# Designs tried in a protein design chat: VHH binders against Flagellar brake protein YcgR (ycgR). Part 54

Target 1, 263 residues: Flagellar brake protein YcgR (ycgR), of Thauera aminoaromatica (c4kar8)
Amino acid sequence: MAELSTPSPASPAPLDGGRGDELEKFTLRGARQILQLLQDLITHRGLITAHTGGGHSFMTAVLKVDEERGRVVLDPSPDPQANRRALAAPRLTCVTQLDGIRIQFPLVGLGEGQDKGRPALFAPLPAEMLRLQRREFYRLQVPLAHELSCLLKAEDLARKPVEVSARVIDIGAGGVAVVVPTGAAEFVIGGTLPACRLALPDGEPIELDLEVRNLNRQTQRNGTEQLRVGLRFAALPRAADTRIQRYIFKTERALNAKARGGL

## First folded at step 19 (VHH)

Design ND3 (from LD83 with T58K)
Fold by ESMFold2, fold request of step 23:
Structure ND3 (fold): chain B 263 residues (1-263), chain A 121 residues (1-121)
Amino acid sequence: as target 1 above (263 residues)
Amino acid sequence: QVQLVESGGGMVQPGGSLRLSCAASGFTFRTYAMSWVRRAPGKGPEWVSYISPLGGSKDYADSVKGRFTISRDNAKNTLYLQMNSLKPEDTALYYCARDLDLWDSGKFDIWGQGTQVTVSS
């Protein structure tokens, strides 16, 4: 009767900062590559969510790349408070999507001003831009009916081995998020859980090494505590990656078909 | 079909005010910079005002600064021009124009039929 509602879609959020080394292979640092990608955003009229910190963000767009002055021209917010927060922030984290490709880049040194009387926000060109294909950032919310689980090889408080069967709540190319009862095991951020087993609906469980990236305690309405554990695939063999991507694709197709063929 | 439809013109005495509207359809309005352009009798087009895609940047020709205010409502796909302290020199056919360039005005690809503004004693 009291069913939980699915959260509404939200503006693109920045990818976790704790994935820095993992994301380096998708990071553009060449000046010409950065200029071309910024120009692609202008040409395709990409809208950007600029995160100013403290959970605040505003919509903007790159209006021009001023290569001669080494800066980007951004559309100010019509809300003066958003502009004040942006100018006070040590950096903006800009997030957008272009033809299914996620783009993220920092802007530092933001200022306000005018060019030939036309007001805008200005920042030096970013020194780096993250560019990810959909498969590299997408996280499938796992349907409960699939009962996806991951057997974690962890330790208890006495540092003794313990196996915990954890329900998988989301899955992507880089990892999973699972839930376990609070106290089922001790997890340490940065800790490695070797030889865990991910059970997909079809086929044999996948053996994989996991790294703990985040921990979040959750209290359910009945007062029961559970722990959300964010896990990164440490090194994922191609065969395992292929099976995970196939599961994500097949499940997404089934969910999309239900939505398209809906009543 | 891409369409821009201007309205709100009319006849007014010097010193009066008018508010022009431009209804946009057939394209993603909020991703384009927009301008007002006017054409007086016997003259070529004159750029009047610019507004950025999300509305945070506005600019005006010197001849209208302080008297005209451009605005947009992206939820309603509508561009506006509030014209105050009108002068006989403002008499023209006013067009809203879609600009392919987001910052440097001048690549207008779509206009409406225009709305006539006549300022006369």
Scores: ipSAE 0.777, ipTM 0.918, lowest interface PAE 0.7, mean pLDDT 87
Fold by ESMFold2, last read:
Structure ND3 (fold): chain B 263 residues (1-263), chain A 121 residues (1-121)
Amino acid sequence: as target 1 above (263 residues)
Amino acid sequence: QVQLVESGGGMVQPGGSLRLSCAASGFTFRTYAMSWVRRAPGKGPEWVSYISPLGGSKDYADSVKGRFTISRDNAKNTLYLQMNSLKPEDTALYYCARDLDLWDSGKFDIWGQGTQVTVSS
């Protein structure tokens, strides 16, 4: 028997910064709340991926919260290069997941030192910590067989209304990511797309308002450029939210059952 | 079942070397700080060495500094103690101990039956 009380570490990437407004309500800024959450990480033995920039990261843990000195004690890497990158970084982005709760926080001012001869990495307490339930950060990668699409009500380069049928590549509680051919419409980060229609497999399309959060150009295997558009649900009726959650739950359950079934 | 099993003890001459191993099972080894603790006959337990969960921080009792080296292999769930320049006062039963506290050693909840180290001519 393995893993009796502590889950294996996930290798979570930092959440998209373009979700800033929707994430603010999940951001802890009170000193007492931050201390308690850090102590919860210690108590539950949360392993942390600390991102140092340039695509580099290392695994660490909070060993102690030193309230008197206002700092956290982190487990150094056994790899000296990882420690050097961490000490050179202007900040660490720390990411972990504990019992279905995703936790993300910055550490600035990281230093190397000792406490009573015992070496560690030290940083001031973070000024904020993000704390999300699984449904608030989970994004289902949509199976190609589902052919999920979203009809976008956008504008072309001449600012004329256009409708673009976009393939949905992932979906979560807070939004979707879609792909469109480059040039099919003009998208502006922060712009709103009212009255779009999301087509789910088991019912009539859902009418919803979308906000553009992220744009990324991609090159297909055949050399064709497409645009990945990250979209937030701007206003989501309760019935629509329920149906989206049902789709995510059913699809995830079905994928897990296929993995268990051995084919 | 949570278990720690020490091995590698034996009899050595003063100045000799010995390497202890501790096999861990039944728990997520890499999320715990670990220590070596020893007990000589007629004496109470003496903390020997500490290693952090991911292995980046190590500490030693003054009596063994420069002679002993703690290490861990989290992929193999194994803790080690390399003991060099052994002295008769190192003679003891050596225990591998799981620490509930990640930084301030002393809340050991699990240890094994130990492995005997005897240093004599």
Scores: ipSAE 0.765, ipTM 0.914, lowest interface PAE 0.7, mean pLDDT 87
Fold by ESMFold2, fold request of step 20:
Structure ND3 (fold): chain B 263 residues (1-263), chain A 121 residues (1-121)
Amino acid sequence: as target 1 above (263 residues)
Amino acid sequence: QVQLVESGGGMVQPGGSLRLSCAASGFTFRTYAMSWVRRAPGKGPEWVSYISPLGGSKDYADSVKGRFTISRDNAKNTLYLQMNSLKPEDTALYYCARDLDLWDSGKFDIWGQGTQVTVSS
């Protein structure tokens, strides 16, 4: 099925580190593939957000891939302080898009210099580049009015079955994030929850196996405590995937219409 | 329509200064490297100066180094050339040029009609 979402730019922030091993299948490590992707960024004039740490970032671009010297040439910032932060950072995390495909890659060993008198920032070629289609990174924030829920088939501390109806707070092609009351069940990172049921509007619940990817204790604005559980779809039939993508598309379109009409 | 419009030329005495401007429209200015190119009477085009898309890298021909300063304002889609200590040899028609190459200058696809700079007593 074709990409169903309305066009929207990817977030410039780096992807959550808790998804690192899920992202390995989208990670390019071949030197020739990396060179070609960098060249594609140059050809399509991709602007890059380079994150230097501490919440700081600056805009840049790859001006050239210097294969002979094994390095990339980056556009320095006209802001000298941004350049100083970049040079002081142990690594840059670069985020950009190419035709709706999100690209993220690290640069280490950034230095300043020049090539035949033309100054720039330089770094060795990255050892890896993450390349994600929109459906692989987009997470819809579920409107509260939708009351989207997922019935989790989990276990308590004594390993006895419990069922927990969890509110879905975000949903994407690869999984959901849900919230449950603290202590409602015992979740183990890497554990599988078989035969859970995701209730979407416009149809029967979707039966799916979920894998626990992260756990975070949260305090809501009213002071109540809950557990945020990040869940990956372990195996997702095409029909289920289609229904999820359709929900995301319809909801995103409706939210965009409200944002436009709220002017 | 893609357009570059140069202005700010004129007559000055040797040692004088001028500031050239180039207004860009019809394309995403901040994603292109830009150059100034000049053509003296009876001569072909000569590259003068380069600026990177976001303005962090600048370069100059040896003949103008230390006297000319290129800059850009991406919010106003405008390229500038500050020319100081002008010499009679700087007399030329000056063009603002869009470069298809982001680093290695020389694939200029768009420029305007130019602005005349004349350095004479």
Scores: ipSAE 0.768, ipTM 0.915, lowest interface PAE 0.7, mean pLDDT 87
Fold by ESMFold2, fold request of step 23:
Structure ND3 (fold): chain B 263 residues (1-263), chain A 121 residues (1-121)
Amino acid sequence: as target 1 above (263 residues)
Amino acid sequence: QVQLVESGGGMVQPGGSLRLSCAASGFTFRTYAMSWVRRAPGKGPEWVSYISPLGGSKDYADSVKGRFTISRDNAKNTLYLQMNSLKPEDTALYYCARDLDLWDSGKFDIWGQGTQVTVSS
C-alpha cells in the first residue's frame, strides 16, 4: 500500500482509552524509539494538532528534538489565545498522521521561552508515544465462503489432549480469532497451543503455535453458548507470515472491488 | 516545479517603507521554515529574518530588528517582509529562501531570482 505524504488533517481527535490493552502493544516507552519517532515527524514535516482541553486545539509542529536538554521545541501558535490555553493546560494531547501512521503523545510541563534568541514553546520529551500503523491492528473479517478453520491442539477439562476444529472469524498479521462450542476444550489465557493447523484457501494448512490472549463467552439467540478465542501467532516462520499477508491482501482487495464495482 | 518568486522591490528614500512578497508554489509551503536573505553590492549573502512553518516564531538579524517584520499567509502560500525606516545600507537584492531545517537556519535549498531594493540618499 502506498503511503500518502499528506499533512495531518485539521483537528484530528485523540484516541480514547477504549480497551487500553489493545493500544498498549502500540505504545512506545523506550527513549530511543521515542527520539526516533519525533525525528521522523521533523524529517517528514508532520503537522500536529495539540489538544489543550475544553474542546480547544491548535496546529503546531516539532521544530527540533533537543536530546541534550531532554526537550522538544514546538512551533507556537500565531494566535496568542491558543498559546495561553496551551501554557495553562496541565497536559497537551498531540495527534498527527505520518505517511499512513497515526501518532499520539502527551506533553506535560509546556513552557514558553527562547533558544539562541529564537522564541518557541518547549516541553520535556514525552514518556510515551502511541504509534498505529493501520496494518498492525487491521483484522480482516473472514468471509464465510472461505471456510477458514484452525485445528487447535488443546486439552479438555481433565487435561486430556483434544483436537478442535474452530471457525476463524477474523485474521490479522498477529493472530486470529476463532469460535468453538462451549466445553469443546479448556483454554487458559497465556496458554500455548503447539502445532495447530491454520487452513487457508490458497494451499496446504500452516502449522503454527498459538497463544491464548482472550476468551469471551457468547450466547446465541437459541441459548447455545460458544467461546470466542483470541489467539496470537507465536514464532511464525517468514513463509507462513507471507502466506497470511497475501491472503489478507487478496481478500480485502476482492471485497473492496465488489463494494466499489458499481454498475 | 518548486518555485519562489519575490516582488515588491524598488527605489525609496531613506526613512521610507517597502513591503516585499514571495509567492511559493510546487511544495507544501506551511510545512517549511522560511527566511529572507539579502546580498548588498559587492558583498556576500546576509541572513535577514526567519519565520517558523506555522508562523508562531520569528527572528531577525540585529541590523534590521525593530524595523523589519516577517510574516506569512499559509492560505495564500505567500511570505512577506515589511521594511520600515529604510537606510542606505539596506540596499540589496532580497531573496526568499526555503529552509530544510525547521529551527536551526542555514540549510537553504531553494530561492528565487530576488527583488532589488535601493535606498537612495
Scores: ipSAE 0.783, ipTM 0.913, lowest interface PAE 0.7, mean pLDDT 87

Design ND3 (from LD83 with T58K)
Fold by OpenDDE, last read:
Structure ND3 (fold): chain B 263 residues (1-263), chain A 121 residues (1-121)
Amino acid sequence: as target 1 above (263 residues)
Amino acid sequence: QVQLVESGGGMVQPGGSLRLSCAASGFTFRTYAMSWVRRAPGKGPEWVSYISPLGGSKDYADSVKGRFTISRDNAKNTLYLQMNSLKPEDTALYYCARDLDLWDSGKFDIWGQGTQVTVSS
């Protein structure tokens, strides 16, 4: 019985120089973008494969982004040997997927430590993150200048119906992420919020059903706690889908134009 | 349906040991931080222990540090609490809870029904 040597996961081939130019288009280097993407990984509870070199890897997660200290908090491996390898490695190559989009980023300067007495791995914020965007999973970060709101029909702790006006922070074909004040309502992952209203700039609010997909507590710079809620469109009428797609397209175009110095 | 079900509680003598289990269902267990919380008679809830999604980070209240060990088996969707050197003051209803945040503990969105631990001579 020949022990099928599970092929050692091939070290991701150094991105050969010619593929490098194409990859640059998908490389994020902006501090804000990097922070947002890391926060998205937390929000979506993305598991990360961290490659330490030599064909070794371990599973981890971004537990927290410490913007003040300019570092990420990583979940250590339950395997002490994996952690030793990680700490000895000059560079980690982190690979994950978010909404079907492959994300890759390097971490350098990994160290072990504690935050408020809790042990973790820490690394400086990555200088760059590769995001291989497939159009189908694109999430537009909603500009502050074009604020979207979503009226959530939820329940409070007493199961009393409440309406919560939520700010939309990102939007895609499949759903929205919103922020609500902590304690504004109780959300259950997998729960449905019926007859919510998404306000778009182009007309009347869209009535839709939303499914809670993830919850993440966020602390704002001012110390205020907010709850980030990831919501999937549970039932989206075709007309509503078209409006959402139009909004995303127009907004993206405007953002790109601005980035090019045209606005 | 998201559910947590605790088991393994009971009555033990001081210095005894118990192992609590919490079976998780209805969600991707391996992606959540989990905690044990206890409520003693006449007292408010007390956080006992935290474990990160992959189990690489563990934290304990000072009252249980060195005596309790939190662990998880993500393949079995089960959270554990090994309790050694039990004291009368450990008498409480023990809950497993799903942390809202992956790192900052203290807020929970899902609770089990609890399992009773009684430490008495």
Scores: ipSAE 0.885, ipTM 0.954, lowest interface PAE 0.4, mean pLDDT 89
Fold by OpenDDE, fold request of step 23:
Structure ND3 (fold): chain B 263 residues (1-263), chain A 121 residues (1-121)
Amino acid sequence: as target 1 above (263 residues)
Amino acid sequence: QVQLVESGGGMVQPGGSLRLSCAASGFTFRTYAMSWVRRAPGKGPEWVSYISPLGGSKDYADSVKGRFTISRDNAKNTLYLQMNSLKPEDTALYYCARDLDLWDSGKFDIWGQGTQVTVSS
């Protein structure tokens, strides 16, 4: 009976420094906001995976928030070795979920102690907490019937301006993935495509700036080569964001209804 | 339905040992702090022991410290109390209780029916 080695949960990749600006939008730094979110974790009895580095982690929970002392009380692991690793770590990366939202926060200065004779782990309040709404990272697979398209303003190999009508294959709050014929334009990762037009089923096309984030060449079953381009919304007006979110929500609801056997 | 069911009580001589068990059902056991509380004849309820959700933190009343050991198996949804060096004053009905708060002890929202422990010569 081969012991299925449960794959060690991959250490959360260090938040790559380049994602810093995007993550700032989702980072709470206010003392009151942090306290409230920690209290919410207690109220909802959220279990936390604390990463100590080196691929090691243990389960914990916030037992109490001590506002007067500016510290969190954490549930020690029943494994003494895990606690030793935690105490030796210069930083813990705590990861949890609340109502489908991923929450991540660092703890620095972990120590063991007692409160009224009761043993626990203690750490200063986190300086920041990242709240990632899955919705922001969720990419809706666009139904073929919707025929979403994006008019890309790009350059060809000769740096001549070209307009390419691209099919949108997935959409999220942060961007779109499109497919274009190979050789239709030259795309550079990190490059900006200004004044593109995203066509949604409702209303006029949305004008927006797009940043190229990834390129993937794909060969279709018929042998035709196409280029998948991952695009980030570089500058999205609030009104446009609202329309995109509405489309995603409406489409998801319809897909879920269909999956439940709704004619 | 949320339920706690105690077992393992009985009659023992002074200096004897017992192991109590509490089976939990109807809730996510691993996310709750748990306690043992006892009630001696003619006395009010007395808190005995506390254990945190993951079991890393344990606490005891001074009257039982060094003699009793609380533990839990979250995979089995079971709470335990190992009682050693039992004394006549330990005679009581022992309850398993779910703590309302994760850290502050003394408030409970769910109780078992209790198991009787009698220490006599």
Scores: ipSAE 0.885, ipTM 0.957, lowest interface PAE 0.4, mean pLDDT 89
Fold by OpenDDE, fold request of step 23:
Formats: structure tokens, C-alpha cells, sequence
Structure ND3 (fold): chain B 263 residues (1-263), chain A 121 residues (1-121)
């Protein structure tokens, strides 16, 4: 009977800093706020995934906040190699969750040392800490079978109005990511696409305004180029928000049930 | 119910070795610092060793340094104390204890019943 190693919960990948403007409102920079949040991590005994780069990470914990010295004390890894990587890294990206809230913060200047003869890792206090409520940043990967689409009202290179039917690949409370053929329309980061139509399985399309937030060109395995467009909901009616949230919740539940072998 | 259960104690000759185990239940073991504490006959409790939640930080009393090794298996919710080069002075009831603080050890909120270690010729 092969002990099915329960897949280690996928260490939450660090949020890429490219969402800088959107994340600013969730970023704490006050010294007192940072100290409090670190203390909360200690109080709640939060385990932290520390990313060292190159796809490597290790589990740690904040053991102590040393306010006098302006440093955090971290639990070293029992793996010496992980500690070596951590110490060699110019920056650690620490990720954890507390009461459903994602917390992410950088640590720079990691060193090993001792406090009263006890070995630990030490780092200066983080300059900033990101506190995200899951609901706002969670992106559901849309099952292909759902065939979600978004009709984009955009312009071509000649600024002629064009309508592009885009496949929705992920959806969250704040927006969608879609894929379009390269050259289908001209997208400008920060530009608004008015009166677009998001098609959900549960009813009539939702009319909404979308803001272009990111563009990523992707080459498919077949050599076809596609453009991934990250879109923010610029103005979402409450009724539309409710429908989107319901869809996400229902889909997540179904996916989780399937993953547990219930389907 | 939160519980710690020690095992592995016994009688050994001077210079002998023992391995103590402590089985933890009723709490998230991997998120707590753990310690071993011993009480010799007629003496007060003495802190022996500390280990951090993930096991990356270990500390020892001077009296046992170089002879004892603390470790943990978080998957098994078990704390260990390997005791080598045992001396008559190591004779005591050994307790597994959960640390209240993650770093400043010395206060404990949960104790086992203890396991007796006797070092005698």
C-alpha cells in the first residue's frame, strides 16, 4: 500500500511586484504596524514559507522580534543546504497566512548568529509588509469546460473599434485574465475598455468596464502566439460582483470535491 | 486533550546511553518550541534542552552540552532526547515540556508525567 504522500500544500508563490499600484493600499510601511503584524505572527504561531529564489524555499517561523536591535529572529531550517541558500540570497520573500489573510514581506540582510548562545537566523525588520485578504486577490483558474468568455470592445492599430471574443483563463473578485490572438486588437496598459461583456454559465452576460493591467505574449506549443491580457474590473455593479463571487465559490467547491475523490 | 507522554527511561551504567521520546497530542506540535526538563531527587527542576518549532535551533544546559542531543519529528509529533555518556548526576525524572514562548524558554504550559532515568553502577 503505497502511502500516498499527501501533496505538500503548494507553497503559495510570492505575488509578483508588478501589481505595485494595486497592492499599495494593502502594504504596511509603518514601523508600529510592522512590529504588530510580526508579533501577531508569533502569537498565532504562524509558519512562514521563505523563498530564496530560483524556485527554492524553506519553512521558518518568527521566533522573536527584537525591537531594540531592530531585527527579527527566524527559525533556521533543519536542512543546512536551505540555510546556505537563504544566507546567499540577496532577498528572502516570506509568505504566510493568518486567519485567511495572506501576509508577504521581504527580508534583506539575512545572517546567522547566536542570541545568548542559541543559534538562529537574523534579519533587519522588514521595510514593508503586504497584508491581503484572500478574497480580493484570489484568482480561480477557470476550467476549460466552463468556456468562459469576455467580449472585449477594443481598438485596432488604426484605432478602429473592434470586438474581440477572449477566453477567460482566470477570474477573481478584482478582475480576469484573458487570452486573445496576437494582433486582434491594440491594448494599452492603463487603458479602459468600456462596455465589455463577461459571459458566465449562470445567465446573461455581465456588462462591465475593464482596465488593462498587464500584457504578456505567450507562444503556444504549436507555435501560435497568444496575448494574455490581465484586466481589472473598473466599475462592477454589486449584482455583478455577487454573481462573480458565486461562480468562483461554486467552482472552487466543485474542484475541491473532485480533488478529494468525491467525483 | 493536550498531552505529552514521555518514554525511554530506565537504568543504565555510567557511560551508557538512553534515548527518550515524547509523544505529543492535542495541539499543532510543529508550531511549538519544546524543551526537556529534569528533576533530580531532592533538587528543583533543571532545564536540559530546547528545540525550536522546525528544529533548526537547539540549545543545551552546560551540564549536558556535548553529551545530549535534542531532536524532533514533526510528522510523528514526537520529541527526542539522545543521552550519551551518562553520569550518576544525570539521574532524574525527565519531563517533556511545551514552551510558552518560541524563543525565550523557561516557562512551560504543558508537561508530561516524566520518565525515570537512573544512572548507577
Amino acid sequence: as target 1 above (263 residues)
Amino acid sequence: QVQLVESGGGMVQPGGSLRLSCAASGFTFRTYAMSWVRRAPGKGPEWVSYISPLGGSKDYADSVKGRFTISRDNAKNTLYLQMNSLKPEDTALYYCARDLDLWDSGKFDIWGQGTQVTVSS
Scores: ipSAE 0.875, ipTM 0.958, lowest interface PAE 0.4, mean pLDDT 90
Fold by ESMFold2, fold request of step 20:
Structure ND3 (fold): chain B 263 residues (1-263), chain A 121 residues (1-121)
Amino acid sequence: as target 1 above (263 residues)
Amino acid sequence: QVQLVESGGGMVQPGGSLRLSCAASGFTFRTYAMSWVRRAPGKGPEWVSYISPLGGSKDYADSVKGRFTISRDNAKNTLYLQMNSLKPEDTALYYCARDLDLWDSGKFDIWGQGTQVTVSS
């Protein structure tokens, strides 16, 4: 008998952007690099969220890198249903974070078995591992008081131009998430919105091209229906990137100072 | 700071049962593999059982397989050993041990003082 604690997820959801080429420069494919990073996870006792699809995941850990057999050994879930979902999945997407570095890697060919009688989950070594610094994945939740907005140059159902002033709810190095009233425009995943304007508090609006990455219908606390639009920065000039990073850093530092223990 | 404290030992007749507990403190319990190790007077340590950090993998020495069950409660930082069908040869001082190795048992860096189990008719 045991009271299982629910492990707190240590890592965010998988990064699955529309163009994998953006992440290629952060992707390790060398066998030596992959082995070292997996060993770092073992040494630092990193807990991993393994995503099995359909919104399901379970907590695990790399227990061993078996170089001789070319495989990783994973801690099975104490929940048999989680193990069954993992074994049925065509791949696991493993996500973790160590020392401010986000690590993500696929495992394919997951199997159940034992080594010298000791049961575990096993998979071949991953062929690739994504390794991102915090700046490359972090999304600042924008304080309402900042009133950050983005003017979107979009289209309606009849493909007629329409401009929509959208409130920015989060911002990161690679893009923003905005909210607009339902029906304000038609957005298509993969579509490009040229010459939009991002209004930061400290200067002239930044003109930039945006690509639609995700769309979600949402209900606000007051019951209002709205559309959340995830947007990627395209062709971001260096000066614009610098201003965005400065805003993020300054705002995060200010929020952490208010929290007293966050710095 | 880092401590492991065993309890639950005692005297029992052959065929009896005992449940050992091990309270852990001063470290992040759920990120370590744990083992039970036993030592009869004048003899060296014998590995008894293993449990993985999140509790999904368990293993036992052949001498106790089918009779002993290891478990852990990560919310309470506690390791357990349920011992059934006890035999006189199970008489030993039982230790819980923290393992630096997550899979290959044997790099035990911290142990408790042990709890005595005595099986006698």
Scores: ipSAE 0.765, ipTM 0.913, lowest interface PAE 0.7, mean pLDDT 87

